# Ledger of designs, part 7: miniprotein binders against q9usj1

Target 1, 298 residues: q9usj1
Amino acid sequence: MFSVGKKISFILPIKGVLQKLKDNAQKTVLLDATWYLPTDTKNGKKEYLESRLPGAQYFDIDEAKDHKNPLPHMLPPADEFASYVGKLGIDRNTNVIIYDRKGFFSSPRVFWTFKVFGHEHVFLFPNAFNAWKTEGLELETGEPRTPKPVVYEGAKLNKDLVASFDDIVKVIESPDAAGVHIVDARAHERFLGNVPESRPGLASGHIPTSINIPFTETTAAGITAPKPEEDLEKVFSSHGLTDKSVPIITSCGSGVTASVLFAALKECGFKDVRVYDESWSGYGKRANEDSSLLATGP

## First folded at step 20 (miniprotein)

Design c16
Fold by ESMFold2, fold request of step 23:
Structure c16 (fold): chain B 298 residues (1-298), chain A 80 residues (1-80)
Amino acid sequence: as target 1 above (298 residues)
Amino acid sequence: DKYVRIRISGVNPELLRKFAEEVIRIAEEYGIEVEIYVENGKITIVLRGLSEYTAEWLIFYLRWLAYEMGIKVEIEFRKE
C-alpha cells in the first residue's frame, strides 16, 4: 500500500449535491428528468410544474430528441442538444446534477445524453426527493424559475458512447471473436420472447448473443437508487462480466433503462460502455422482418 | 392503516403467476403483508404494513414490471 486515493463518483449523495449548490466558483443546475411509461397516468412535466428541487429545470426526454425519427427518445442532433440545454441556462462549464423524482430510472438516460455530447461536469442524484425531504429541506413550489439562456459551445457526438444497429450486426456476425457483450436491461420474460410487444410491428425476443440483466438487478428498493458498488460487482460477475476492459453495449426497449446499466457499469469501472440508442424499438422491427436477427428463450 | 391494491389481468396465466410471485418475494424482503384474491378472471393483490415511501417506489416498480410482462394493471394507494 503506497498511496491511497479517494474514488470520485458521478453519483452524488445529498451532501455532495448541497456542496456543489453552495459553490460560487462554478454554476450548478439541477435537472428534473422525471419520465413515466406511456401506460402510467402520471406526467413528469406536470409534477415538475407543481413542485421541484429549488431552482431545478425540467429536461424532457420526449422533447429533447430527434424529431425526424419515429423511434422514441432518439438522441437529438448536437446543435439541437446545445440549443435545448442552453435555454436551461447550461453552458459547457456548468455542473449539471440530474434527478428523477422517485428513483433511478430516467435520470441516467439524461446523464448519458450529456456524456454523449461531451459534457463532463454531469452527475446523478438518486432518490432525490426522499433524500431532500429526509434532510429537512423544502421543495420549491409555484412558478418554476426562468433561467437566463446561454450559448452552449462545442457539443459534439462522441461515437464511443453510442452504438448503432450496424455495430450490433458486427457483434452478431462474429460473437466469439468480437469480444463484445450486449447486455439487455429488459425484464426477463420480455427478453425470452414470452411477451407480445406493445408497439406494433416488433418481434418478441432478444438480440442474438445478448445477456439479460434486468436493470432492477442493479438498483436498490426496486428502482430508487443504484446498489452499492460492491453489490453491483456481484451482479455483473454473476452474469460473467468480470473483465472491466471488455466492451459492452447496453440495450433495452427504447434506451432509458439501458442507460441505468450504462451508469452502473461505469460506476464499477467498466472502461468501454455504449448504449444502443435504438434498442428494441428499432431492432425489434428489423427482427420481425428478418428472423436471423432474432433469438428467443434463455 | 394504509394499503396498496393492485388489480392485474392478461391472457397468459403463467405471467400473472410470475408477477404475483415477484410481489410475494418483495413482500418477504420488506416485511409487507400480502393478500391475493381471484375474481372474474382478475387477480387482486392487497399489500399492507408498508410506509408511504415504500408504497411509492413499489407502485412505480410494479407498473414497470407489469408493462414489461404485458400485464394490464390498476394500482391504487389508499391512506387512512
Scores: ipSAE 0.770, ipTM 0.901, lowest interface PAE 0.9, mean pLDDT 90
Fold by OpenDDE base, look of step 21:
Structure c16 (fold): chain B 298 residues (1-298), chain A 80 residues (1-80)
Amino acid sequence: as target 1 above (298 residues)
Amino acid sequence: DKYVRIRISGVNPELLRKFAEEVIRIAEEYGIEVEIYVENGKITIVLRGLSEYTAEWLIFYLRWLAYEMGIKVEIEFRKE
């Protein structure tokens, strides 16, 4: 009886989280990755300071980025990532469990970031606050604990998880030969180009040959959690994504919700998934200057 | 009474309509009472009969949707 070792899902229910927290064999760090849209009045860091899961540290996606790149939320250099997470008490052997207050919105971006830099022991905890409360567990308030800094070794960017503009161009130039699906996580009206961009100098529309799967199609009500795997399969199948070996590139506005798709696709066993880090913030500018890069409509 | 009041505005009335339709769809799906008012190019939607939990995730979704659709949205959540 070949015990097909059930690949432990990187998406953890509360039971799985609690188990890891109880396991003293490996250090576990909870990360609050709460992030809100720039138009929102709420602030993730502020809320973290008010309440959090016990012992959680805050991962700020607006801070842990490439500050030399004018685009939002671009991946930091490996050394900067290492320095940042080291200060949070995270080393290569640390179990990192990532959550956000909304449930499954910004945490996947941080998850993807850890994966990009080769961290193996990284997990997502959807709907963390609700799950925590339902179990009768208390939140931590007051001043967060300052972790003991550690050295994070071996951070190296895995290019197989990151798509560049050049990668996108290759797909556009040879869509049939490339066999790559570009999936846009933005809302349908944004994808169609029916909505003016808020940022100046960005075209309205989508990447030619791309398909639109708003990331909300992969989440439960209110973006609290990913849909069950069975439902995810149906969603992806309905969009023609049935072959798990076909390379996929996800994109969105600024690289955050593209990561939600990344997580969902990975949960369904897709083997080759990359996030286009520039997303529309970078691409839209290029498309504004070159109409051959722009498609509108369905 | 507990309610969520959503006020949307924008230059494209078609987008406003589509947004409102999405809210209605969700309301129907979850058995939420919905009232819609149109005045001076602004649409006000009032949701009643929803839990605090439902309100919180719905508000977040609607903020995202409004952002994606280039719609200005104001949301008031009265918990009591």
Scores: ipSAE 0.718, ipTM 0.881, lowest interface PAE 0.7, mean pLDDT 94
Fold by OpenDDE base, fold request of step 23:
Structure c16 (fold): chain B 298 residues (1-298), chain A 80 residues (1-80)
Amino acid sequence: as target 1 above (298 residues)
Amino acid sequence: DKYVRIRISGVNPELLRKFAEEVIRIAEEYGIEVEIYVENGKITIVLRGLSEYTAEWLIFYLRWLAYEMGIKVEIEFRKE
């Protein structure tokens, strides 16, 4: 019976988190990646300052971005990423465990970011607050701990995990030859183009040839956690995604929920998954200027 | 009495309807009491009999959904 060595999932239950925290062989840093939509009244940083998992640092996706790019949440330069995480006490050998208050919404974006820059020891902790409470563990309040800054070495952007606009165009121009699936994580009505965009200058619709898998189809109710692998397989299969070798590009509004799909696809063993970082925030502008880039309906 | 009150408005009545239907679907799935009515030109949905935990993730989801559907949403959560 060849024990198919259960590939240690990068998605950790609370037991896995606690094990890593107890293991003194490697430094472990918990990252609170709580982020809310701009339209929300809640603020992740504010909540972090109020309460957090013990010892957790805050990773602000609104700060750890390319500030020279007007689009939201574009990947920072490698050196800026390195500087940012170094200040959080994270080096190349640090176990990084990422959570968010809602469960599995913004944490995958940070996970993807670490993967993009080649960090090996990065994990997701779904539904962290609930799991923590259920185990009877206490949250930390008051002023967060200031970590000792360290040098993060070797940050290099892995282009294999990031799709550009040019990559999208290649798919659109040669859909049969490309053999690439573009998966839109946005809600169905937005995908159809039935929703007027709140941002000026954005078209309503989707990328031609793309398929719609609202990221909520891959999560438990309330976006608290990813569905179990078995259920994820069913979801992806129902959308025609069965070949794990086929390249996939995920997209959404601003690159956050696309990363949820990224994590789910990776959990299911898809080998080639890229996130289109610009997503609709960038693409929608282009499509507004060029109708050939725009599709509506199913 | 603990409740979640959701008020939605928008220019597209079809989107409002779809949103309301989604709320009702969830309510039915989780055995949540649901009341729906129109008040001041807004669709109002009141949810009762749900835990604080359920309310919290539901509110978060609905805010996201409303954003995705271009719907104006006001949510009140009375915890006690």
Scores: ipSAE 0.798, ipTM 0.915, lowest interface PAE 0.6, mean pLDDT 95
Fold by ESMFold2, look of step 21:
Structure c16 (fold): chain B 298 residues (1-298), chain A 80 residues (1-80)
Amino acid sequence: as target 1 above (298 residues)
Amino acid sequence: DKYVRIRISGVNPELLRKFAEEVIRIAEEYGIEVEIYVENGKITIVLRGLSEYTAEWLIFYLRWLAYEMGIKVEIEFRKE
């Protein structure tokens, strides 16, 4: 039997994280991407200021956004992304390792953001605080370390990683809709249309032809880490996703949990995966005005 | 005593019941003790016999689920 070469995952265990932090050949920056739903009393920036992995910088998805768009945490313009990460000491050659304190929830959104703007050396560190503590390593407290700002060159939006509303419309109107999958990361009852949306003017339901894979199907112990790749393969195959060349568009409420699915699909080797950034927050308004855009039920 | 207390309310009783069923399912999966009380149309769920680590990821997951299901939730975590 022919052997396959070694695979290197962008999802790093603590040993891989520590190896990169010790490497003098290439700069590494840890990013704390902790983010909480508005209904939670916790604040990720406040927690970061109290404690963090040593040397970590904070990436705020509600600051690094398109400030001209009323939709939540839409991707920023490329030049504003570049300015933002440059202030964190990140240039295009920096290894970026991203964690969030609650596990595998908001860090994939930041991972996807870096991929969208062409950053090659970006990695995820799931369950970081538990892993750090288990290794007997100390957190950093007190004033966060101040990075030396750098120039980030070459940030350009990669259209192959972002789906637009027009892309969604083409899928639902395409004669080959079975060849392109829209995958909704939201909880099942929200997908079915059984839950009124919290914002006025949004329809309840889902994008026609889409399938529901709540992002928690891809995570272990609630949302602490992604499942092992073998188990992820089973999750996706059970939903009919076996052909790694099939185009996939992930969606959710506002693009955060859709990015968890993005990371899980890429870990399994799916070649053509995009995130629909506006997700239901924008689509739901259109579906409220045009019933051909709305589906409900299984 | 460490415990997680979850108080839920909302206009759709079926969604409240489904949320409670999911909490019970997780409790069974992880060997967590569960007590459920109903008073004045509100459901209170008390979870015991879980580590602080388990409580923290469970609370975060349940806040996400409640948000997704349109359920008003109040969660108290008593660490000891």
Scores: ipSAE 0.765, ipTM 0.895, lowest interface PAE 0.9, mean pLDDT 90

## First folded at step 21 (miniprotein)

Design d14
Fold by ESMFold2, look of step 22:
Structure d14 (fold): chain B 298 residues (1-298), chain A 80 residues (1-80)
Amino acid sequence: as target 1 above (298 residues)
Amino acid sequence: DKYVRIRISGVNPELLRKFAEEVIRIAEEYGIEVEIYVENGKITIVLRGLDEYTAEWLIFYLRWLAYEMGIKVEIEFRKE
């Protein structure tokens, strides 16, 4: 069904996923985007090789990155993105449905990456493994399927979805004139500056003028799925985010959980949402060298 | 019965307390039994009365929270 001016969610329940997988007119690729913190003993690629949703390909945010940039998980150049996803069998017309097996954590980062490079047919499948098992469907084991590589044409970075450090500086230098909200997805104690950063050389605190919405306020059952839209609206309004036309920049430690907020804000109809890709990994180093860039406390 | 054992330590006792309070809050919300022990400067939290699905997402959440709070965490999931 097609409806002009009607919101259609990019967050799919299992029946929507299954419908797209059955569609012979348009190719669909499932992506396993599972990623674990470096302090976790689990490895997403290893788990993918053991089992996956049938036919899923693995998207590695630590492989599909700017290898020339020392900051973690930075967006790759457009041509490298195109090469990477083309090897997974994805072209511009492919429906891409993204999950991570443990939660709603890393899949929004991959969703945002596709949106940044202009891929329109991209969707999220939260709580995928539980939904799959509840439907009585089997996982795939053994050797993963090998996709036939394709050419991905027309990848171009959409600057309307990405914020730079210069964009942040403009906001903090003229907060009333800029009219932009910077929203920090990190846990509250990191935002306050009460926790030493694990990476060396980073200040403890937050971007001046920013507000803290830990991304877990937008998720249910820990980090397994986004809250329903009605509850998301309440979360954002309780933090003063009520005008859907106001520009928002999300930030976090390295751009992963900021993308969870990106997805939640877009689901609620916020029109202008960007992710600050460097996040604290880049900003915190600058703030350690220039205290005018640093705020602490509430 | 299944249980989740969580051992936490760190240099900031206020952050350890806040972590434990969050675990208790979740346990109350989901009807999970909680026991807390303090020994040799470590806090041990034992959770019972939860299924594997709940244990898995809780462990994932608590590892993220510990990372964010600078807390060292050891989590054991016994499936008996």
Scores: ipSAE 0.780, ipTM 0.907, lowest interface PAE 0.9, mean pLDDT 91
Fold by OpenDDE base, look of step 22:
Structure d14 (fold): chain B 298 residues (1-298), chain A 80 residues (1-80)
Amino acid sequence: as target 1 above (298 residues)
Amino acid sequence: DKYVRIRISGVNPELLRKFAEEVIRIAEEYGIEVEIYVENGKITIVLRGLDEYTAEWLIFYLRWLAYEMGIKVEIEFRKE
């Protein structure tokens, strides 16, 4: 009887979270990665200060970024990442469980970030607040606990998880040869180029040859959780993504929702998935200057 | 009565229409009562009969969508 070992998903239900929290063999840190769009009236950090999962630390994607890069949410240098998470009490052996208040919106970005720097024990906890409440568990209020700082060692950027502009260009120049799928997580109208960009100097449209899969197609209603694996498979298959060995690059506006696709694709067993970190915030500028980089329509 | 009031505005009426249609679609899917008003180039959508949980995720989604569509959105959620 070949015990097909159930591949432990990096996406944890509440039971899995609780199990890890109870396991004293390994340190576990909950990360609140709540982030809202700049146009939103809500503030993740503010909400964190008001309430959070017990013991959770806040991971601010607006702080944990490359401040030298004018583009939003670019990956920080490895040393800065290490310093940042070290202050949160996270070392290489720490189980990191990431959630956000929306459910599955910004947490995947943080998940991807940890993966990029080689962290092995990182997990996502979708719909955390609702799950927590449903279990009758209490939230923590008041001043968050200051964690004991630790040293995070061995942070090294894994380039295999990050696509550059050059990587995109290679795909565009040789789409058939590359066999790489670029998947845009943005809304359909944005992808088509029907919407003016809010930032000056950005073209409207999409990367040539790219496929549009709005990230909301991979999530439950309200972006509370990823769809079940079976449903994800259907979504990806409907867009021609059936071969799990084919390299995929995800993109979006600023790299956040691209990470949602990253997580969903990984859940479905896609082996080679990279996030184009610049996404449209970087690419759109380039496309504005070079029309050969721009496609519009479907 | 609990309701979500959504007011959208923008320079492109077609985008406003598409946004409204999306709201209607969702409302129909979830059996939410929807009222739509058009005044002075602004569209106001009122959703009734939805629970707080539904309202919260819907509001978030709509904010994202509005952002993606380059339209201004104002949302009021009356919980009582």
Scores: ipSAE 0.690, ipTM 0.872, lowest interface PAE 0.7, mean pLDDT 94

